VHH binders against Exosome complex exonuclease rrp6 (rrp6). Designs and how they scored, part 5

Target 1, 81 residues: Exosome complex exonuclease rrp6 (rrp6), of Schizosaccharomyces pombe (q10146r442to522)
Amino acid sequence: GREALMIYRALHDWRDSVARKEDESVRYVLPNRLLIAIAASKPVEAADVFSISKQLTPIARMYVEDIVKVVQEAEKLYNEQ
Short names: E, the ipSAE of ESMFold2; O, the ipSAE of OpenDDE; V2, 0.75 times the mean of E and O plus 0.25 times the DockQ between their complexes.

## First folded at step 4 (VHH)

Design c4 (from s4 with Y56W K58Y; framework vhh_7sr4_2)
Fold by ESMFold2-Fast, scan of step 4:
Structure c4 (fold): chain B 81 residues (1-81), chain A 119 residues (1-119)
Amino acid sequence: as target 1 above (81 residues)
Amino acid sequence: EVKLVESGGGLVQPGGSLRLSCAASGSTFSDYAMGWYRQTPGKQRDLVADITSGGWTYYGDSVKGRFTISRDNTKNTVYLQMNSLKPEDTAVYYCAAELYSWGSDYDYWGQGTQVTVSS
């Protein structure tokens, strides 16, 4: 969907920013398949992200609230168009 | 490490159905994200469907509404139910397992199973 694509793009950009900040690979921040799953499920709170995968990376765990906020912001921008 | 064995491929007519199974052996199957990919000669493998360790699913645009992925963690098996098959679904289908653990993804692949949709 168009909404899922916008969320995916926002998460992709966020992941690149965190990878640069943490001096880590994008895969260590958030593996691509997990990023796709998060975009498709559209989590509304941190618990939703943990329900998607039992094995989040340490960096993703640290940034789980940011992941949720990125998804919510992308959803809001889509719905305002 | 996990080992994957696919079954259920075959020849069907357009509009038919097939159910693919992928049996996994390994101690932590429930921690793996499981996916189905397909490949035609000379092309890259495309993601058909995946299911995370938590049970969330994703489908490629060409199969949405026709295919259903599911998993049974007690049997260490992932399934792909394929309905309303079209000639363009003809491909070798591969099961894949990916562990999202500590920044290291380990992709394990089965040997593939041929699906041919023809009359």
Scores: ipSAE 0.006, ipTM 0.193, lowest interface PAE 11.5, mean pLDDT 78

Design c5 (from s4 with T52V K58Y E98G; framework vhh_7sr4_2)
Fold by ESMFold2-Fast, scan of step 4:
Structure c5 (fold): chain B 81 residues (1-81), chain A 119 residues (1-119)
Amino acid sequence: as target 1 above (81 residues)
Amino acid sequence: EVKLVESGGGLVQPGGSLRLSCAASGSTFSDYAMGWYRQTPGKQRDLVADIVSGGYTYYGDSVKGRFTISRDNTKNTVYLQMNSLKPEDTAVYYCAAGLYSWGSDYDYWGQGTQVTVSS
């Protein structure tokens, strides 16, 4: 859907920013399959992200609260248009 | 470290069903992402479906609504339930496992099992 696509784009941009900050490739921040799964599930708290996969990268584990915030902000922006 | 053994392939008529199984040996199987790929003669490998440790699934467009991937962490096994099979589904099916990556980034691959859909 359009909402999932908007969330996906927000997560993609977030991932790029973290990759630059951490000097790592985007796949070491968040693999594409996991990014797609997160966008589709629309987690509301950190525990929801961990329920998607125990295979979160070390960097994603460090930023799990930011991941949730990105999802929530993208949902808010989608609902305002 | 992880060994994958596929089973359940065979010959089936169009409209029929098959269930593929992939048995993994290893102590940390439950942490792995598991996937099914297929290769049709003369073509590149195609991702059929994959599943992460938390149960979230992905399906290729050609199989959505017909195939179901599932896993049983107590048996170290991943399954592919294939319904409404079509001649176009004829391929060698491969099981794959990876700790942090999906698709071509998978760490371990099975030897494949042949599925033939023909009258």
Scores: ipSAE 0.007, ipTM 0.216, lowest interface PAE 10.7, mean pLDDT 79

Design c6 (from s4 with K58F E98S S101D S104E; framework vhh_7sr4_2; at its last look DockQ between E and O 0.78; V2 from the best seeds 0.00; counts 0 for: pae E 5.8 > 2)
Fold by ESMFold2-Fast, scan of step 4:
Structure c6 (fold): chain B 81 residues (1-81), chain A 119 residues (1-119)
Amino acid sequence: as target 1 above (81 residues)
Amino acid sequence: EVKLVESGGGLVQPGGSLRLSCAASGSTFSDYAMGWYRQTPGKQRDLVADITSGGYTFYGDSVKGRFTISRDNTKNTVYLQMNSLKPEDTAVYYCAASLYDWGEDYDYWGQGTQVTVSS
């Protein structure tokens, strides 16, 4: 729905920011299918992200707490509408 | 590096079923995301299904509800169960492996197995 789309956009923007900071392609930060899966599952803690995939990219593993925070903040923004 | 060998392709009637297998060798299979892609002559390759190292699955819209992807890490094999086959499912099916889950490009590819759905 609309909530998942808002979360997807927030994660997409975050990924672009990290890719610039780390000087890596967006694919090596967070692949598109994984980004979609995270937006759909709406993880509430780091363990939830690791349960989606055993083999996350090294950068995604390093930023897993930030991924969860981005999802939670997008959810809050949607619920305030 | 990993080597992939597909099997199980063949000729089947519309509405029939086939199970494709992809045997992996040369590396730790359980670390890889595995996918099935298909290609018809003159068209681009498209995603059929993939499965992460953790067992999460994704399916292309045209096969949802008809195909099931699964893996057996003890046998180093990924499977594609194809039910309710249609003529438009006719294609060469390729097995693919990536160290990164749901990578936009897969690192390793098999040589393909032909599936023909014909009346």
Scores: ipSAE 0.014, ipTM 0.320, lowest interface PAE 7.0, mean pLDDT 81
Fold by ESMFold2, look of step 5:
Structure c6 (fold): chain B 81 residues (1-81), chain A 119 residues (1-119)
Amino acid sequence: as target 1 above (81 residues)
Amino acid sequence: EVKLVESGGGLVQPGGSLRLSCAASGSTFSDYAMGWYRQTPGKQRDLVADITSGGYTFYGDSVKGRFTISRDNTKNTVYLQMNSLKPEDTAVYYCAASLYDWGEDYDYWGQGTQVTVSS
């Protein structure tokens, strides 16, 4: 859907920013398949992200609340247009 | 380490069905992402399906709607239900596991089971 694609793009940009900040590969921040799964599932809290994957990388785990915020901000923008 | 043993391969007619099983050893099975890949001679392994430790599934385009991946953490087993089989599904099918969901770069692989779809 258009909403999931918008969330995906937001997460993709966020991942690039974290990868640069942490000097890590984007894959280590959040693997592509997990990025796609998160965009489709639309988590509202960290527990929802852990429901998709119990073994996030250390970097992804550190930023799990940011992931939720990115999703929620993208959803808000989509719903307000 | 995880040890993976595939079973359920064989010869089947086009349009038929087959169910693959992959038994995994270890008490940490529920933490692993699991997948099924296939390979024909001289080619790279292709994704058939995989499933995250949380149960989220992914499918290769050529198998969507025909194949179903599932897992049973109480039996340390991942399954691949293959319906409406076609000759192009003929391959060695490998079970794979990884602790992080790397997708295309799994850490552990089984020895494979042959699936042949032919008249």
Scores: ipSAE 0.098, ipTM 0.527, lowest interface PAE 5.8, mean pLDDT 85
Fold by OpenDDE, look of step 5:
Formats: C-alpha cells, sequence, structure tokens
Structure c6 (fold): chain B 81 residues (1-81), chain A 119 residues (1-119)
C-alpha cells in the first residue's frame, strides 16, 4: 500500500545515506528484499527486524534501531497526511 | 557450504498443481533466505518466490495468489506449492539460498527441476 511505499522510500534514502557514511554498498547496508520486507512488516522494535531476518549483515545490525526509527517516522508522516 | 537439490517437477495439464521441494544440506538452513526462480531457454532467470529466514514471503507478480512458498526448518526443506498452473509457468525451476540478500546474489543454487504445463 501507500504507507508501505512511503516507508520503503524513507528506508531507501536512509540506506543510501548510511552507505555513503560507512563507505559500503547499499546491498551490504540493507539488501533490497530485506528493505521491502521491513517496509511491509513495519517493525516497531529491533526484535521485529530480527524476526524478519535471522542473518542481518553486521552493519544492518549496527543500525537496527535506526531502521526502526526510520520506519516509525515514515509511519508518522503517513498518518499526518 | 550449502547444497540444494530440487524435486517435484514434471508434466501437468493447465489448471493442475505441483509441489516442488528443495532439500538443503548443511546445518544452518534456518539462517538462510530461500527462493525459487525459474528460467526458460534464452531468457533471464526470474523470481518466482522467496522467503526470509524469518518466514516473510515474496512472490513474483505473475504467480501471486497461485503459488505458495514455505519452509520446514526441521527438514532443511523449502517448498513451492504451485496451483492453477498455466502454460506460461513452464520453465526450469531453481532453488536458491542466501544469507544476506536475494535475487541474483543468492549464495547457492540448485541444478533445477523442469516444470512443464501443457494440455
Amino acid sequence: as target 1 above (81 residues)
Amino acid sequence: EVKLVESGGGLVQPGGSLRLSCAASGSTFSDYAMGWYRQTPGKQRDLVADITSGGYTFYGDSVKGRFTISRDNTKNTVYLQMNSLKPEDTAVYYCAASLYDWGEDYDYWGQGTQVTVSS
């Protein structure tokens, strides 16, 4: 839906930023399928992200709280529309 | 290393059903995302369905509502239930495994199983 798409876009932009910051590929930061899964699942805490994938990359694990925050902020923006 | 072996392919009539299985070797099956792809001669390999290690599923647009991917971690097996099969579903179906990503960057691939849908 539209909400998931908004979350996806937010995560995508975040991923790009982290990739640049960490000098890593976007894939290593957050694989595309995982990005989609997160956008669709709308995790509310880190455990939810880990429940989607049991084998996150090290950098994804490092930023798991940020991932959740991006999702939450995107949801908030969606609801304010 | 993970070795993947597909089974369950064959010839079916349109509207029929097949259930593919992919048995994975190794001891860390539960950590892997698993996927099914299909390919016809001369064309690219396309996503059919994949499933995260956590059980979240994705489907190609052409198979949504007809195919179901599932996994049994106790058997180190991923399944593809294919219902309402169409001639355009004819392809070699490949099983794939990945720790960190999906698609062309899968870490391991099976040798494929032929699925033919024809009247």
Scores: ipSAE 0.362, ipTM 0.716, lowest interface PAE 1.2, mean pLDDT 92
ESMFold2 (binder alone), look of step 5: mean pLDDT 80; pTM 0.814

Design c7 (from s4 with S27F S30E K58Y E98Q Y100F S104D D105E; framework vhh_7sr4_2)
Fold by ESMFold2-Fast, scan of step 4:
Structure c7 (fold): chain B 81 residues (1-81), chain A 119 residues (1-119)
Amino acid sequence: as target 1 above (81 residues)
Amino acid sequence: EVKLVESGGGLVQPGGSLRLSCAASGFTFEDYAMGWYRQTPGKQRDLVADITSGGYTYYGDSVKGRFTISRDNTKNTVYLQMNSLKPEDTAVYYCAAQLFSWGDEYDYWGQGTQVTVSS
């Protein structure tokens, strides 16, 4: 749906920014399949992200709280429209 | 041939320290994230700490403030400095390497080294 698309876009942009900052490939930050799963599940806390995949990248684990915040911010923007 | 060889394990008293080393060969070490996992009999492997190719680190909650992971790309080696050891830290410690996470298994694993914390 429309909300999931907004979350996906926000996560995609976030991932690109972290990849540039960390000088790593986007796949090493967050693979596309995991990005799609996170957008669809809409995690509300860090534990929810770990329940989606136990084999998170080291960078994704380091940024797990940021991932949750990106999802929450995208949801908030959608609800304010 | 890819090899990860752990060393530095042993028997230590509670409150003591150990330094684990993992010597890597057969792949472009500097491009890989390196990690330390531990396993007790009958349980799955748990992530202890890992370090990215860029040097950014993550630690499991039970070891934060006590363990330090580091790497030396000139020696193709990753280290785990373990301080203030507790009996709960007793496990076989495994070195692991991954280039792209998302798979069911890490790209490469070492054979493991035993750490025993006991009086």
Scores: ipSAE 0.007, ipTM 0.162, lowest interface PAE 9.8, mean pLDDT 81

Design c8 (framework vhh_7sr4_2)
Fold by ESMFold2-Fast, scan of step 4:
Structure c8 (fold): chain B 81 residues (1-81), chain A 118 residues (1-118)
Amino acid sequence: as target 1 above (81 residues)
Amino acid sequence: EVKLVESGGGLVQPGGSLRLSCAASGSTFSDYAMGWYRQTPGKQRDLVADITSGGYTDYGDSVKGRFTISRDNTKNTVYLQMNSLKPEDTAVYYCAATPYSWGDYDYWGQGTQVTVSS
């Protein structure tokens, strides 16, 4: 769906910003497969993200709370349309 | 549940172009993320490019600026336009698909050979 696409877009933009800040490639921050899985599952807390994959990158682990917040804000914006 | 069939591979000279196609059947294509991977003998499979159900794309560093991935949901097909081909692009190219699942790519084609040589 459309909701998943909006969440994906928000995560994609967030990932780009972190890649710039950390001087790393976007794939090292969060691979596309995990980004899609996160958008589809709509995690509500950090533990939910770790449940999606045991292969989180070190950078994704550092930013797991930010990932959850990005998802929640995107979901909120979608529900307000 | 999805079957993937690649086409468009072949022999081309350095600097040439090829367009690969991957036709999907079985499941609802528009819900799938699609990707292209390649493998050379003695090495593991590497991501070339991928595209989400929503059309967002990403590329491996070695192909950025030369290759373009696209999809046509009305034809259940994903494409890889390969320009400025180099001998190091020689590999078997695989199409891959995953629904909104929590895993890696779940479905794979049989592969198509791309050979870049003079």
Scores: ipSAE 0.000, ipTM 0.152, lowest interface PAE 13.6, mean pLDDT 78

Design c9 (from s4 with K58Y Y100W W102Y; framework vhh_7sr4_2)
Fold by ESMFold2-Fast, scan of step 4:
Structure c9 (fold): chain B 81 residues (1-81), chain A 119 residues (1-119)
Amino acid sequence: as target 1 above (81 residues)
Amino acid sequence: EVKLVESGGGLVQPGGSLRLSCAASGSTFSDYAMGWYRQTPGKQRDLVADITSGGYTYYGDSVKGRFTISRDNTKNTVYLQMNSLKPEDTAVYYCAAELWSYGSDYDYWGQGTQVTVSS
């Protein structure tokens, strides 16, 4: 749906920013399949993200709280439209 | 290719400290991200802290400011220094080593070490 797409776009942009900061490929930050799964599940806390996949990359695990914040902010922006 | 053995668990009073160690055997320890997880009765394993191969650290909200994760690649060991321990920290603590690649993962787990915080 439209909300999931907005969350996906926000996560995609976040992933690009982290890849630049960490000097890593986007693949090592967060694979597309996990990004899609996170956007679809709409996690509300860090534990929810870890429950989506044990295959979270080391960098994604390091930024798990930022992932949750990105999702929450995208949901807020969608609901305000 | 990594075998993990935890040590340093035990019984401690609230406000006390413990240092957990995880000794790894294998050829490429420095390539792995290392983490500490804990499991309380009736719950799934939760990430406590991790450290990437490059040395970047993450901490769960409940332990920030109290716990410190570090690694020594020359000794193939990762540590968790636990200060200001609370009864809520009582759990079995597990060491994990992670090597991620596109379309696959390589995860290794230790057997766990019990930490009990009680008077």
Scores: ipSAE 0.006, ipTM 0.142, lowest interface PAE 12.3, mean pLDDT 77

Design e1 (from s3 with W99T F105Y; framework vhh_7sr4_2)
Fold by ESMFold2-Fast, scan of step 4:
Structure e1 (fold): chain B 81 residues (1-81), chain A 118 residues (1-118)
Amino acid sequence: as target 1 above (81 residues)
Amino acid sequence: EVKLVESGGGLVQPGGSLRLSCAASGFTVSSNYMGWYRQTPGKQRDLVADIYSGGSTKYGDSVKGRFTISRDNTKNTVYLQMNSLKPEDTAVYYCTAETGYLDEYDYWGQGTQVTVSS
């Protein structure tokens, strides 16, 4: 739904910011398949992200707590609309 | 179907300026990652400039301060403004896009030749 799309957009923007910070392409931060899977799954803790895929990129693994935070903040913003 | 059409390349003297255009169809440039890369014969493609979905930009070290990437959402086009051109900027310039599609497609234009010489 609409919630998943808003989470997807938040993760997409987060991925862009990390790619710039780490001087890497967006796919090296988080492939589109994993970004969509994370948005659909709405993880609440780091372990949930690791359960989605054992093939997380090294950068995504480093930033797993930030990924969860982005999802939770997007959910909060969605519920305020 | 996603298509990128490049224009604006050509011959220019050192110190001159060119503006490259990348017209997109089949997706919206305002919400997608877009970039300019260049390739010199015998070398891999190198990042020139990119623009992220949120509007943030990044530049290759050799072009910082001289080149500017921008979007025109009305024309669904990405530009590369190239100032203070040097002979070492001579290359084929490529426009690229990464969309939010599940299949992880990279889209590339045909390339446009930029030659900086007398």
Scores: ipSAE 0.006, ipTM 0.215, lowest interface PAE 9.4, mean pLDDT 80

Design e10 (from s3 with W99Y Y101W D103G E104D F105Y; framework vhh_7sr4_2)
Fold by ESMFold2-Fast, scan of step 4:
Structure e10 (fold): chain B 81 residues (1-81), chain A 118 residues (1-118)
Amino acid sequence: as target 1 above (81 residues)
Amino acid sequence: EVKLVESGGGLVQPGGSLRLSCAASGFTVSSNYMGWYRQTPGKQRDLVADIYSGGSTKYGDSVKGRFTISRDNTKNTVYLQMNSLKPEDTAVYYCTAEYGWLGDYDYWGQGTQVTVSS
C-alpha cells in the first residue's frame, strides 16, 4: 500500500545516508530482507525492531532509535495527506 | 488468512451512542493500519476514522469530536466509539486493514448497519 511504500522509501533513503557516513555497503547497514520486514511491521519502539530480527547488524543496532524515528515520521507524513 | 468481523451495529435514536468492534484474525492489529469507512446507498465509501501502526489517528470532518477509534492489542480488536449520533450517520460501517510485506493487501469486513432514527 501507499503507507508501506512511503515507509520503505524513507528507510531506504536513511540506509543510503548511513552507508555513506559509515563508508559501508547498504547491505552491511541493513539487508533488504530486514528493511522490508521493518517497513511491513512498522515498529513503534526500539524493542519492536529487535523482535522483528534477533540478528541485527552492528550498525543497525547503533541506529535502532533512528530507524524507529524514520518509520514514525513516514507514518506521520502519510497520515497528513 | 486475514479476516475482519464487525459487530455492534443497530438502531439508535438521535443523540444516542454505539460502539462498533472489529475482531481481526490472521494478523496483528497493533502493527498495522486499520480504519473505519461508511457507505450510504448510491454513494462511495468515505473515511470515518483510521489509526496508523504508530498509533496516530485521523477523523472525517463530520465525526470529529463525536467518534473515537481505538485498539485493544490483547483482544486483537479495533473499536469505533460513536457518540451524539445523528440521522446523517446512518450507513453501513466497514472495518479495513492494510496487510502484507509492504501493506500491499487491503482487507475489508462484511459491514455492520447503523441506523439513527426516531
Scores: ipSAE 0.000, ipTM 0.115, lowest interface PAE 12.9, mean pLDDT 79

Design e11 (framework vhh_7sr4_2)
Fold by ESMFold2-Fast, scan of step 4:
Structure e11 (fold): chain B 81 residues (1-81), chain A 119 residues (1-119)
Amino acid sequence: as target 1 above (81 residues)
Amino acid sequence: EVKLVESGGGLVQPGGSLRLSCAASGFTVSSNYMGWYRQTPGKQRDLVADIYSGGSTKYGDSVKGRFTISRDNTKNTVYLQMNSLKPEDTAVYYCTAEPGYWLDEYDYWGQGTQVTVSS
């Protein structure tokens, strides 16, 4: 859906910012297929992200709480429409 | 449909130069992640150089100072300028992309272009 696309865009932009900050490729931050899965699943806590995949990158593990926050903020913006 | 078409590979002597091109269609290169990877027989692909949506770049340790990745937005093309080539740079070079937003469902790869550095 449209909500998932909005969450996806927010996660994509977040991933780009982290990749630059950490000086790593975007794939090493969060593989695209996993980013799509997270956007579709709309995790509400860190444990939900780990339930989506055990193949989280080391960087994604460090930022799991930020990932959840990005999802929640995008959901809130969507619901304000 | 996203397509990446590579060109510019060939045979060069040690110390020579080559410029690889990756012409993109189905998305715009200006603000999307693009990268060059290489593969030798029996090994997995490894990062040569990439360029992020904001323009920052990263290079593999073995190519730093010798290779340069760049974009030409007018031609919708990404380049890899390869200088001071060494025999160990011999590999098939692959262009890759992660198109932004709506088109960003998968990593896309070009067909590969052979670079051979030999005396």
Scores: ipSAE 0.006, ipTM 0.245, lowest interface PAE 9.7, mean pLDDT 80

Design e12 (framework vhh_7sr4_2)
Fold by ESMFold2-Fast, scan of step 4:
Structure e12 (fold): chain B 81 residues (1-81), chain A 119 residues (1-119)
Amino acid sequence: as target 1 above (81 residues)
Amino acid sequence: EVKLVESGGGLVQPGGSLRLSCAASGFTVSSNYMGWYRQTPGKQRDLVADIYSGGSTKYGDSVKGRFTISRDNTKNTVYLQMNSLKPEDTAVYYCAAELYSWGSDYDYWGQGTQVTVSS
């Protein structure tokens, strides 16, 4: 769906920004399969992200709260239209 | 053009060893994500081992302590050293690469190489 695509784009852009900030590849921040799974699952709290994958990258683990926030903001923007 | 060519598979007895090679062309292995995956008939591909651009590695729980992923930057090749092989390691092994270009991820897969562990 259109909502999932909007969340995917928001997470993709977030991942790019973290990769630049941390001077790492986007794969080391968040593998594409996890990005897709997160967009589809729409986590509402940090524990939900860990439920999607028990083996998160170290950087994704550090930024788990930001991941949740990005998803929630994208959902909010979609629902306000 | 991107190509991944696996080699090194074969038949081996339980407890034996094999080293798989993945020769890459069209990109630099030291700057990109590389992984080894395996698939048995009727099942999805499972992660065996991967290596990130920065050099950190991850292993599937079933192979930890037995398999080692490495890369040779001068040969632009990724290896999977498989020790203490078990019958349940029998599968087609695939090399994978993920390349990032501005705004897009591109996944590439090799042709696969058969590993058979039997007595």
Scores: ipSAE 0.000, ipTM 0.159, lowest interface PAE 12.7, mean pLDDT 79

Design e14 (from s4 with S27F F29V A33Y T52Y Y56S; framework vhh_7sr4_2)
Fold by ESMFold2-Fast, scan of step 4:
Structure e14 (fold): chain B 81 residues (1-81), chain A 119 residues (1-119)
Amino acid sequence: as target 1 above (81 residues)
Amino acid sequence: EVKLVESGGGLVQPGGSLRLSCAASGFTVSDYYMGWYRQTPGKQRDLVADIYSGGSTKYGDSVKGRFTISRDNTKNTVYLQMNSLKPEDTAVYYCAAELYSWGSDYDYWGQGTQVTVSS
């Protein structure tokens, strides 16, 4: 639903910011299919992210804690609506 | 509106050179990821070279030192300069772009251009 879409948007914006910072393609940060899977799964800790996909990019592995934080903050914003 | 058109492929003898062009329309190449990929029959597409919005480039191990990716922002075109060509470089070469809009992203591929290296 609506919550998943809000999380997806937050992850999309985060991915764009990291891509700019690292000077890498957004798909080298986090492919869209994995971004969708993460938004749908709503991971609560780093181990959950590693369980979602067969292959995380090297950059996504480095930023796994940030990915979880983005999901959690988006969930909080949704609940505060 | 968005399209990628490859050109520059053809027949060349081992040791020769070719320059591929990828003319883009509907977006600005310097704002997005662009890459060259190649495919031989029965195999998946392999990365040849890519260029990021900030100008960083990466190359597949088999082409390092021989191929160079570049872009011309005034012509909105990405190039692949191929030197010291080998029979193993024979493939269909594809230009790719990673575009995104609010809340989504899209991959665009060109039609492909054939490169044949043979004596």
Scores: ipSAE 0.000, ipTM 0.192, lowest interface PAE 11.2, mean pLDDT 81

Design e15 (from s4 with S27F A33Y T52Y Y56E L99I S101D S104T; framework vhh_7sr4_2)
Fold by ESMFold2-Fast, scan of step 4:
Structure e15 (fold): chain B 81 residues (1-81), chain A 119 residues (1-119)
Amino acid sequence: as target 1 above (81 residues)
Amino acid sequence: EVKLVESGGGLVQPGGSLRLSCAASGFTFSDYYMGWYRQTPGKQRDLVADIYSGGETKYGDSVKGRFTISRDNTKNTVYLQMNSLKPEDTAVYYCAAEIYDWGTDYDYWGQGTQVTVSS
């Protein structure tokens, strides 16, 4: 739905910003399939992200708390509309 | 149905060059990450290089600056140009294709091609 789309867009934008900061391609920050899975599962803590995939990239592991925060902020914005 | 066919392996002297090719069929090539892995006896397969259909590449630390991965989406083929070869590069080289990063394994693997670097 609309919530999942909003979370997806927020994660997509976050991934782009980290890719520029780390001088890496978006794929090595977070593969698109994992981004979609994270948006759909709506993790509430770091452990939830690790449960989605055993192949988290080193960069995604480093930023796992930021991933959760982006999801939570997008959910909050959706619920406040 | 799905096939990855490697070619271009062989025997080469230290300092030489080889170009590996992997011809893919039976799936939508442009939707897959394509990669090269290598394996020596008694060791785990390690990443040599991989490439997305948009052109983004990643290399293993031991091959950076010497190897170049590329792909041709019109020919459904991925290539590995290997320059400045060292005896330590001797291994079976595998072509791999992956659409999902959900498990520990790639979706499809080739049969492998032997590269031997020796005098």
Scores: ipSAE 0.000, ipTM 0.145, lowest interface PAE 11.7, mean pLDDT 78

Design e16 (framework vhh_7sr4_2)
Fold by ESMFold2-Fast, scan of step 4:
Structure e16 (fold): chain B 81 residues (1-81), chain A 120 residues (1-120)
Amino acid sequence: as target 1 above (81 residues)
Amino acid sequence: EVKLVESGGGLVQPGGSLRLSCAASGFTVSSNYMGWYRQTPGKQRDLVADIYSGGSTKYGDSVKGRFTISRDNTKNTVYLQMNSLKPEDTAVYYCTAEVYGWLGEDYDYWGQGTQVTVSS
């Protein structure tokens, strides 16, 4: 679905912004497999993200709250339109 | 073809050391996620150590200070140096890598596993 694609795009854009800010590659911020898994599971809190993967990168762990907010914001935008 | 080949497992006494090797082909290890996981009967695979594209490393709580993960870019190989081995370290050890496909998709590859037994 369309909702999952919108969440995926939002996470992709977020990952790009963090990669630029942290001066790291996008894969080191969040691998594609985890990005897809997060978009599909639609976590509502940080604990949900940690339950999806024990392979979170150090940078993703620092930004886990932002990951959740990006997902929630994308879900809200989808439902409001 | 992507392939991971583990070696270096065996039987060792408590307090001993082993070095596991994971020889990679079909991709370059220098800028890729690589990891070592272990599995005991009746349990899921758990993280031993991993190394990210930028070179940062992470270790499982039970192995911190005893194990070290490293890359040799010339040999396209990742290593796990295991020191001060304990009976609880007995497990099958698996090498893993995350590799991009031609369309930018991710694939997780796993080696066949190598047995490590810590016992007299």
Scores: ipSAE 0.000, ipTM 0.149, lowest interface PAE 10.7, mean pLDDT 80

